# VH-VL binders against q9h9l3: the designs that were tried, part 204

Target 1, 176 residues: q9h9l3
Amino acid sequence: PRKMVAIDCEMVGTGPKGHVSSLARCSIVNYNGDVLYDEYILPPCHIVDYRTRWSGIRKQHMVNATPFKIARGQILKILTGKIVVGHAIHNDFKALQYFHPKSLTRDTSHIPPLNRKADCPENATMSLKHLTKKLLNRDIQVGKSGHSSVEDAQATMELYKLVEVEWEEHLARNPP
Key: E = the ipSAE of ESMFold2; O = the ipSAE of OpenDDE; V2 = 0.75 times the mean of E and O plus 0.25 times the DockQ between their complexes.

## First folded at step 10 (VH-VL)

Design P6 (framework fv_unasnemab)
Fold by ESMFold2-Fast, scan of step 10:
Structure P6 (fold): chain C 176 residues (1-176), chain A 122 residues (1-122), chain B 107 residues (1-107)
Amino acid sequence: as target 1 above (176 residues)
Amino acid sequence: EVQLVESGGGLVQPGRSLRLSCTASGFTFSQHYMDWVRQAPGKGLEWVAEIRNKFNSYTTYYAESVKGRFTISRDDSKSIVYLQMNSLRTEDTALYYCARDLFDSGYYFDYWGKGTTVTVSS
Amino acid sequence: DIQMTQSPSSVSASVGDRVTITCRASQGISSYLNWYQQKPGKAPKLLIYDASSLQSGVPSRFSGSGSGTDFTLTISSLQPEDFASYFCQQANSFPRTFGGGTKVEME
């Protein structure tokens, strides 16, 4: 394969009433699903809401977590110059306070051929859980203990691989 | 500057043991897979073993010719990868290289040490 | 185990020549194929990874191509520093396996 990785981040609530999303975990996998990076990350601000039902983050994960500045540097070294695949990936880049070139970004929540294969409207934004069940016949994000960012990143890469050839050809003819 | 320095080679008799070490510097050792590759005198390259990083459970893989006799391990706190070689045979005579394995775009050895020589002879 | 057949085992060439080295895998390996250069008494050096990606710092006269089972390393215009041995290596499956090597020597 290519210089391509998939990313998924978990965020916790900081700031007034926990309304600010701050990075608390990041997982990055290679084309085959091997884990390049998976660390709990300590936000610089006080955590108001762990959002555990979604994030899977608990207070115990923060005690030895990597400080945000250090984690960010490590993550950016992995992402720079690579095609980065994610689902609703704008949220992950925002939490990382990072700009990634649009020409090297692939968002599985906005790939019309992928929705088409899942029998979903091409213009709809479908959840990762929905697409994974429809196209890979696999249940992810099961239960109430929160999501696994490793599992999500791996599913995202597998989904992209289903449309990789046709979507890369489309992007070559229609640069973003 | 990335550096890998192998040590522990020497002359040993068949059936004995030897432990090789590879000390790494200049990069975040704990994030990389590490491999051993050997080269018999005047011959080509032969992959020996790999140990994965913590994120992939320190999983180990071995060439069939060494399986059951060699053990690869690592100490991330010291940035050292080891190769414990038991029940050595004449066919294990080679220069042993330590290599850093990048796995972000395929799997490939982007840095190698100078190697340490192992001679198994009676 | 995936066997890598590398050819030729040696080639005599002059500065400025185009040199082509091939590797054939006994099974499909997608693009998981790397090329290394080794000079006498030195450790191998990565040239090409993932079949066609040029390693940083490697001159553009080196290029790789192929997928599946057939792969090629090309040196478009041989330079004096390019006389060396070259090895391909598959990274698709365990165990990782190398080709037998190709020695590029002066003629």
Scores: ipSAE 0.710, ipTM 0.880, lowest interface PAE 1.2, mean pLDDT 93
Fold by OpenDDE, second read of step 11:
Structure P6 (fold): chain C 176 residues (1-176), chain A 122 residues (1-122), chain B 107 residues (1-107)
Amino acid sequence: as target 1 above (176 residues)
Amino acid sequence: EVQLVESGGGLVQPGRSLRLSCTASGFTFSQHYMDWVRQAPGKGLEWVAEIRNKFNSYTTYYAESVKGRFTISRDDSKSIVYLQMNSLRTEDTALYYCARDLFDSGYYFDYWGKGTTVTVSS
Amino acid sequence: DIQMTQSPSSVSASVGDRVTITCRASQGISSYLNWYQQKPGKAPKLLIYDASSLQSGVPSRFSGSGSGTDFTLTISSLQPEDFASYFCQQANSFPRTFGGGTKVEME
C-alpha cells in the first residue's frame, strides 16, 4: 500500500470583505499521527479577517509565517505520490491551489461506512467534530483558542483507520 | 552554505554534567527542527533527541536511554541548539553530532556537524 | 520502539560489484526510511530519503527501494570511494532509530 498522510488546513479571510479563504496554516501527519508538517503560512494578499475563533490564527502568527509559494512547494512535496486523507479535503486543496489525484484522495466527510459506524445517515455530511466524538470519544475544536489543525489532522487519520480496510476494498472494486 | 559546529565536549566523571552547543549558520534556523545523534567509539549511530519549534512553544523528544537526564533546547535568536547532559554515565561516551532535520515526504538529516567528543570515565 | 535490523553487518566486495544492503523494521514504517553513508573519521552523509529519493549530489549508482518493513539500498557498480559504512534510519515514529550498520570493505 502507498504511504498515507492526513492533512488539515486553517484559512483566513482575504479579498473584499474577507470572503476569500486563504491558507494560513497547514498540518500534515503520518499514519501514526506523527506531525510531518505544521507551519503558519502567509497569504499573498492582505488579511482582512483572521477568523480567529475558528482558525485560531492571530496577527502575531503571521510575523514569521512561511510565504505561501514556499509553503505550497513544501506541502506538495510531502503529498506527491501519497494517499491523502482529509475531512472536506476539497477545501484544503482549493486553499493550496492544488488538486491531488482522486484515486489517491480520501475524504472522511464522504465515506458511507464511516457514517454508518457513527449511526449517521450514510449519505449525510457529518462534521469532523461529531464523528470524532461518536467514534473516538474525543472532543476536538473546543475552547476559545480556535481549531488545531494538528489535532484535526490526527483525528481525521484515526477516523479513516476505522474503515480503512473496508473502504480500500470498495475503492479497489470501484476505481474512480 | 549550511554549517553546524558543535562544542562543549570533554572529559567528565560519572554523575557530572556537561552542556553541548551547536551553532548553526547558512539557513533560517528557526524554520528547522534540530537533532542530536551520538556515536560511541567503534559503534553505530544512536538518535538522542529532537527539538521542534512550534508556534508558541517547543516540543522535544528523547531516546529512552537519556530521558530524565538530557535536555534539548534552542535559542533561535542565536541559531544555537543545546544539549544539557546531567547524571552522565560511562555509556554516554560518544561523539555527539548536531544534525539539521529537514522534511519533504519525510524527516531526514541532511546536514551534520563534525561532532564534539564526550568522554565519561572514572 | 521500532527496531531496525540491518544486514549484512559487513560485506567484502570489489570495484564494479553490485552491492545490496537490507534493512528490516520491526513494524511498518511506510516509506519513512533514510540511508546514510559514513566514512572513517567523517560525519554521516545522507544518501537516500523517503526510501527511494536520491539526495541531491549523490551518484545515480545509489538507489533505494522498499516500503512497509523491508528496505534495500543498492550500489549498482561499486566505486573506490564507496567503501564505507552505511546506516538505515526510520523516521516514522519516535524514538528515531538506526540500523546497526553495514561496513562495505574491499575484497
Scores: ipSAE 0.010, ipTM 0.610, lowest interface PAE 8.0, mean pLDDT 92

Design P60 (framework fv_unasnemab; at its last look DockQ between E and O 0.03; V2 from the best seeds 0.00; counts 0 for: pae O 13.5 > 2, placed apart)
Fold by ESMFold2-Fast, scan of step 10:
Structure P60 (fold): chain C 176 residues (1-176), chain A 122 residues (1-122), chain B 107 residues (1-107)
Amino acid sequence: as target 1 above (176 residues)
Amino acid sequence: EVQLVESGGGLVQPGRSLRLSCTASGFTFSDHYMDWVRQAPGKGLEWVAEIRNKFNSYTTYYAESVKGRFTISRDDSKSIVYLQMNSLRTEDTALYYCARDLFDSGYYFDYWGKGTTVTVSS
Amino acid sequence: DIQMTQSPSSVSASVGDRVTITCRASQGISSYLNWYQQKPGKAPKLLIYDASSLESGVPSRFSGSGSGTDFTLTISSLQPEDFASYFCQQANSFPRTFGGGTKVEME
């Protein structure tokens, strides 16, 4: 393995009507799925909507949560200089208020060979849950008590590994 | 400044016990896997045990030669990793190093303590 | 267990020489191989991790290559401070295993 990690973030609703997505949990795993980082993160703004059915975040998680500014620093130290894999990863980078170089970013929601392996149109944006079921025969995001960002990051890394050789060769020939 | 300081070594008779400690400073100890690696006099390096961090359930791993006799543990509040060594044998005689295990880009020991000497002799 | 075989066990060299040390794994270990330097009376020091990544602060004359089972550590132009022992280590599976070491001595 290269310097490569996978990330998944959970967001809660802040701001008017809870429409702003603020980072509230971040999980980062290494190439083998070991957890490098998994912290609940306290947004700087009042949480209007925990979005618990999707985020898995509850008020109790905020008690000892890491403040956003500190968490962001910790996360960026892990991501900097590494290939970062995610699913619809632009949402995670937006919540982190972070720019990661495109040449080091891998988005499993936009990798045509991965969709082909799943018998999906190559330019469609398929959910992580669907791709994981089709390609890894594994059910993730089960139930209504919220998603596990650790589970999602692990699944994302495993999905990328299915096309890693092919996709890295493609990117070497067609740099972003 | 990252620092690892081992203690607890000494001279003991076969069959007895020792507990080694490694006190860490200068980094977020709770984020790291911690390992013990030993080196017999004039010999090469031998990995002994690893304890993972809280994110990875404090999972432990041991070399076959020490399995059942040694126990690795940690106290994140004190930034200490321990190696409890029971039923010591003469072949356990070595300098014991504590090492910080980075696992972001492979798995590797980027910082080592200076070691603590364990001599098992009758 | 994965056995790591290093060669040579020792090499006599002069300042300015190119030194190559090899390490062979008994099974495929991908790129999970590290190289350490150890000077007499000192703890080991990380040189290279993940087969080819140079550790921060390590001089560029050190380089690593290989994947799978065969790996090499190269010192392009040996300096006086490089006379030491070198160890490879696999981190692909448990137990973690080290090579037997290579002693680089002044001729």
Scores: ipSAE 0.700, ipTM 0.874, lowest interface PAE 1.2, mean pLDDT 93
Fold by OpenDDE, look of step 12:
Structure P60 (fold): chain C 176 residues (1-176), chain A 122 residues (1-122), chain B 107 residues (1-107)
Amino acid sequence: as target 1 above (176 residues)
Amino acid sequence: EVQLVESGGGLVQPGRSLRLSCTASGFTFSDHYMDWVRQAPGKGLEWVAEIRNKFNSYTTYYAESVKGRFTISRDDSKSIVYLQMNSLRTEDTALYYCARDLFDSGYYFDYWGKGTTVTVSS
Amino acid sequence: DIQMTQSPSSVSASVGDRVTITCRASQGISSYLNWYQQKPGKAPKLLIYDASSLESGVPSRFSGSGSGTDFTLTISSLQPEDFASYFCQQANSFPRTFGGGTKVEME
């Protein structure tokens, strides 16, 4: 049995007009929701848009942020060999410039049984906030201070645990 | 053309059983959830049951008023949804509709049968 | 269970009138609210789904609005064929529940 972790990243805008999403915070939790990693990360390029209302990232957070290359190394060390759970996780991996094996990846935004449980269309992409409210009766991403990647990672793990048995069986019969 | 045709209704005494059938045509039956909705004479609509099919398994849901007495099932090879009604009561008297459940951003009944009448009377 | 309170239970109107029917959910149902039309001796017909989406083939004089707990079905200009009963239905959770209905009658 492989260890399982959940990841959530926050991104800021870099490049021309801030359209490039760059990693600015990464949080990783274990199966029990314990924080394994939570760091502000300094992008290699100048930040044009902090996207604070969503990301929660502010300029002050970048003062002592971990340089991207260092952070990426730390994060990859944690993820290697583990089942990684995330929501719309392709965005996180893209920001990390890292691709985790598909067979070891679990994306809660693309798990039909999870949507079914939440009375959502199985083929629809539902938000983490919506699923968390429906299935866990918990409010996340509230207020004006932006998202908490730790909170989101924990919620993602809890959601996956609701369908873990069924989904793992499905994947065993239908490998990616 | 999508068609839903209910059958199996009739007059029965309280405590008896009845099995309704709904034969579907004009669409891929196995791709859709199916529901039963009933309407007592001169009254509004009441949802009865729903059956979902995914990953080679079925999930069923029931109104509290019929739990333990009614069973919804389906035969995808025949494009039929059933409603087994046991321990019938006078309050179960109604026109029973079969409805196709479609989803987009939500779930809704886009096609209905003409219904089959169930009358429970002593 | 989620209770759907529909109002009014009946309304008298004339051709060309603007008719408004409301539906209130006992708790938040997001946009998972549908509207159906039923004529005497006929099965219900879907009009609006997901609170505001018009079903194919339904005239544009029908519209739906609302989110959360309060919803509205509007007929902008009532036509002779619109005299019927109307029902709201929530699809947020089980059991699925309908409003009590609204009968639109000729004045």
Scores: ipSAE 0.000, ipTM 0.575, lowest interface PAE 13.5, mean pLDDT 92
Fold by ESMFold2, look of step 12:
Structure P60 (fold): chain C 176 residues (1-176), chain A 122 residues (1-122), chain B 107 residues (1-107)
Amino acid sequence: as target 1 above (176 residues)
Amino acid sequence: EVQLVESGGGLVQPGRSLRLSCTASGFTFSDHYMDWVRQAPGKGLEWVAEIRNKFNSYTTYYAESVKGRFTISRDDSKSIVYLQMNSLRTEDTALYYCARDLFDSGYYFDYWGKGTTVTVSS
Amino acid sequence: DIQMTQSPSSVSASVGDRVTITCRASQGISSYLNWYQQKPGKAPKLLIYDASSLESGVPSRFSGSGSGTDFTLTISSLQPEDFASYFCQQANSFPRTFGGGTKVEME
């Protein structure tokens, strides 16, 4: 059987005016929320905007951060062959410069049964914070210290488990 | 090759303490969860405690029967996992195994030590 | 706690027999179910993890199946070295719990 993991990333601003999002932290958890990977990552480009209010990334985190090329190799080794769950996961894969097989990808921002459980329009794109509050009675991403990619990955996995049976059956009948 | 060697067992009276040690070799100890599992004479297996790795903040978990009396700990620099056993009871009499736990493969115990015997009697 | 009910508690069998051992969880555990073999005086040895995955070096006569609450270990043709005790173990949640064991012994 296949293993299932959840991933979440934090990005900083690089490139002109800090508008490019570059990977600066990645967390991966297993089905039960145990952390398989959690590292600060040094982008290959100069950091223009740490975006600390949302990313939680500060200059001190970059002092001993793992270089992007090395971190990417470590991360992809974990993801290969697994069902990967994320929220708006295309952004995480873009930051990793990676494309995971669609048949092995699950995106909690695009699961109609999950929206239905939250009393939201089934085809709306809902934020992780909103779904987590409604369905898990938890506040995540609290305060001005930024997001925790571990907390967010764990919440994403818990949300998926609420609809896992129904959605996996749907995907088996309707392969992507 | 992977090895797990337990020590510290013995015969003690109820209410006393023992400290078990498990010395690991042949793998990257700091990446793994470590568990204690016990087996009373002629009985089945009972999970006792787990300690997680650095990524998981070295979090500990205990079976209800030992919670508050036993403490699992680890020293990654020495590749040792410990079980401090306080307020021992006759029900704690068992062969205590150290086991390697894998967190990304469905939480199975793929390597076990030979165990160390703890006998608690008056 | 998730209770693991293992049956039968013992089996008398002959070399060449097909042996089936079942394990039932008190609630769903997905596929987080492992099987161990234990010979007298020895530590348990992992046979099958994640319900159906064979551990390296385990003979193909061993197989596992099931998901949710019902799981089966099958030995397709019993060999002399297979006389031992067998335990299932769930890893879905804490505490980790084992079945009561099945002793497979010579007729």
Scores: ipSAE 0.039, ipTM 0.631, lowest interface PAE 7.4, mean pLDDT 90
ESMFold2 (binder alone), look of step 12: mean pLDDT 93; pTM 0.943

Design P61 (framework fv_unasnemab)
Fold by ESMFold2-Fast, scan of step 10:
Structure P61 (fold): chain C 176 residues (1-176), chain A 122 residues (1-122), chain B 107 residues (1-107)
Amino acid sequence: as target 1 above (176 residues)
Amino acid sequence: EVQLVESGGGLVQPGRSLRLSCTASGFTFSDHYMDWVRQAPGKGLEWVAEIRNKFNSYTTYYAESVKGRFTISRDDSKSIVYLQMNSLRTEDTALYYCARDLFDSGYYFDYWGKGTTVTVSS
Amino acid sequence: DIQMTQSPSSVSASVGDRVTITCRASQGISSYLNWYQQKPGKAPKLLIYDASSLQSGVPSRFSGSGSGTDFTLTISSLQPEDFASYFCQQAYSFPRTFGGGTKVEME
């Protein structure tokens, strides 16, 4: 394929009562789902809440985790100049403290044709788990041990590929 | 600068073994897939083997002509990729290149070493 | 295995000529096709990846096109340093396979 990657990040709770979401893992896959990057990331602030049920992150993962500043540099080097696919991707960019051009951003939570294929309202924000089950007949985010950002990034890329031709044509006619 | 330096080639008799090494420098070796490609005298290129990176479980792939005889492996701590060649045949005679496989935008060999010569003859 | 058939096997050309080399895959490979240049006694050098993407540092006179099974490498205005062998390579599936090569020779 294309100069196109998919990303999924996991966040932990930092700050007062763990209410701040800080980057703690990032996975990036290429067009075919091969893993370009998958590292645990050490937030600069004390972790108050690992949010393990959702993030899959435990204290053991922090022992050899890459410091945030270094990880951010590595991640941005991969993303720069590429079409980046994600699900509710604004949360990932916020955790990375990064602005990616809208023209190169694809958010599978905001693609009307994708919802239409899943028999969902075009303007609804559907979860990655729901869209993956409906369109790929695959269960992700199973169990209580947390999500796999690799699995989520791979599912996100596969979902985008289902509408890629149609959506790229739409964006060419209606630039973001 | 990116550099790949092959070594371990030589003259060997049919049925014997030889191990090639490729030492990498100038990039984060552990992030890349690594390949071996050979070229028989006066002939074209033939892909031999690939080893993927840690993120992709060090998965290995082989050309049918070498499957079961050759083993590709790597040592990320030393930035070396190896090709263990067993049960060598005269048709394995070739210049063996080490190549870096960049897989962010397709799959392609963006850097190659100068090669190491393997001659299998009695 | 995916067979890559490259044509022609050789071509004689003069500086300033437009040269086209064709590569055909025995089955669909999408855009997973790369082109390499090899000069006598030297290692191959990447020219084009993913069918049409020009590698950094490669002159703009080189271009690639095609998708599926039929691919073309074009040199719009041949220069003295372009006399070399050219190989296509599919990266769609294993084993990776190369075309037989095209030798571009001086007339």
Scores: ipSAE 0.624, ipTM 0.855, lowest interface PAE 1.7, mean pLDDT 92

Design P62 (framework fv_unasnemab)
Fold by ESMFold2-Fast, scan of step 10:
Structure P62 (fold): chain C 176 residues (1-176), chain A 122 residues (1-122), chain B 107 residues (1-107)
Amino acid sequence: as target 1 above (176 residues)
Amino acid sequence: EVQLVESGGGLVQPGRSLRLSCTASGFTFSDHYMDWVRQAPGKGLEWVAEIRNKFNSYTTYYAESVKGRFTISRDDSKSIVYLQMNSLRTEDTALYYCARDLFDSGYYFDYWGKGTTVTVSS
Amino acid sequence: DIQMTQSPSSVSASVGDRVTITCRASQGISSYLNWYQQKPGKAPKLLIYDASSLQSGVPSRFSGSGSGTDFTLTISSLQPEDFASYFCQQADSFPRTFGGGTKVEME
């Protein structure tokens, strides 16, 4: 189905000791990997820990960042009514404070046929980096300057496309 | 209300240049891909060029018949897409439409302007 | 370039008729096909995108189907305002290409 997008979010630490994950960047790509949305997002709470090693977020990115409320509205307009693909996508939806119907959600960290193609146990939750290396022969999330949510969203869509036909058939026979 | 208004068309001699403009209003112009499509008198539609948005590096694409002669560009601050047409030929005579290109579910032209007429004649 | 072949080039029909227009791509284009309507002296209007998705505001009597190389636009019960030209367009690869058009005329 072409009414399908992939999402990846970056979170920073807010709240006591920076333990709360707050949305700080969101990238959404279409079926072919074209970027529909990619904005830095300003959390409503004080940022305690940028988590730059993983998020790639720095103080400079917050200067012209879109406020959370506005960004959330823009993102939800894109996601509503579409099949949304992500990796460990529950974390992204939690950061967005959003419920997406399970019937329209695809999580590449929990697709048994995808793990099978990667020669991994079907019941394991494999990292995006590992699956991308095994199945697409591409290194993502390299270095220590943080992840690119655009790169991650694009890799996630490409991974899903490897199993799309068989997984959609499975879901039609076994609705979530 | 979404509006696209083309301008800059006219009568020109072969070998000369013309710049077309398309002014957009009623939507967030910078989020959209923009295309030019032309139609020769009494003929069908021919896609001319596309320019992508900032998220996709303003990448441009052209029909083979116009490559090297036409340049598509945009100014997001003014909500204008341009088509610079050089070395015009009689075969370029057409009504030129500006179109908004959505890419959330496939790729499609959901809104078109009324067009601006370009006539290349001696 | 992907060649788009439409048939028929023209069709005569009466109000209430079921009209079908077909479009064939010279190579597989998945579902990346759109249908546009054009009335004399007017700009084209989007009817169907991504092979089968009805554009908002377009009457439900219009429907699209197909994938790969063979596509169909159907008007289930032709209305007076539907006498117009119809064009398919592939958006799979560059250059984007249009079919030659189908003119739906009154009998």
Scores: ipSAE 0.766, ipTM 0.895, lowest interface PAE 0.9, mean pLDDT 93
Fold by OpenDDE, second read of step 11:
Structure P62 (fold): chain C 176 residues (1-176), chain A 122 residues (1-122), chain B 107 residues (1-107)
Amino acid sequence: as target 1 above (176 residues)
Amino acid sequence: EVQLVESGGGLVQPGRSLRLSCTASGFTFSDHYMDWVRQAPGKGLEWVAEIRNKFNSYTTYYAESVKGRFTISRDDSKSIVYLQMNSLRTEDTALYYCARDLFDSGYYFDYWGKGTTVTVSS
Amino acid sequence: DIQMTQSPSSVSASVGDRVTITCRASQGISSYLNWYQQKPGKAPKLLIYDASSLQSGVPSRFSGSGSGTDFTLTISSLQPEDFASYFCQQADSFPRTFGGGTKVEME
């Protein structure tokens, strides 16, 4: 089997009204939950909304943040050739302006066996927080400090591991 | 000029403790990860520990051979990284290097100290 | 853990020779592979980072190549000051691991 990593990104708002989601933090963990990458990232455009309540990003975090183009290169090197696990991962890839091969992508927001295990409708989109609480009995994304992308990435990997065998078999029989 | 100066090495008996220090200068210490790497006499290089400083917290990593015995820490206000070594064993005998971990374009040790010698012998 | 298998363990060469050192990872490590030179009684010196990037101040006769699991350090024309030990090191995951080293000796 290929090496697996889990990714989670935090975004800030750029553009005229801050409606454009720009990458401001990225965390990548390996199969065991070890942090491979965790950086604040400086968007190429002016930040209009830090979205601190959700992102946890503050202005001070951008002072020595890694420029986007450099961070993107670093992240892509980590992801290349690996199975990438994420939750609603299309948002992360969009923010990275990168598209990982579908055959090597695992989105925990779209895994019916995972929802079934959590006593949720198989075709519903459940939050990472909800699945983590139901299946791992762990609270994430709590408090006023915003999300922790490391915590979220680790939770995402742990969730996937619960259904890894079943889902990989399904994908093998039903390649994208 | 970037400089790393290790200190604290010496001769100790097995089971004893020793604390190494590495004083950094010539760069913004708090912006870099720091690592310890050791080299037994006539042997190759062995990574020992790494300490990261992101998001107002520290994350540490250890080689299996030192887990539970060694503790890496840092004082950013003093630009010093430490290696607390407890329950020392003869196989811990080595020259211990402090290294700066640069991650702008990858993870690599671009600067090394001259090392401090640790000898564990009964 | 990721094992780094470095070969050869030693090589005898003459000034002007082309020297090639290989490092193989037990699993894919992308391009997170670094090469270091160490002379007797001295600390290691970074030569190549990210598989193929030449560190500032390092002579152009040194080059690195490879990706995934197989990596190579090449000295195009060996100089007297190049007789030393060389080590590869992966930075893909923890624990960080080094190759066993290659000693380049005078023929």
Scores: ipSAE 0.005, ipTM 0.580, lowest interface PAE 11.5, mean pLDDT 92

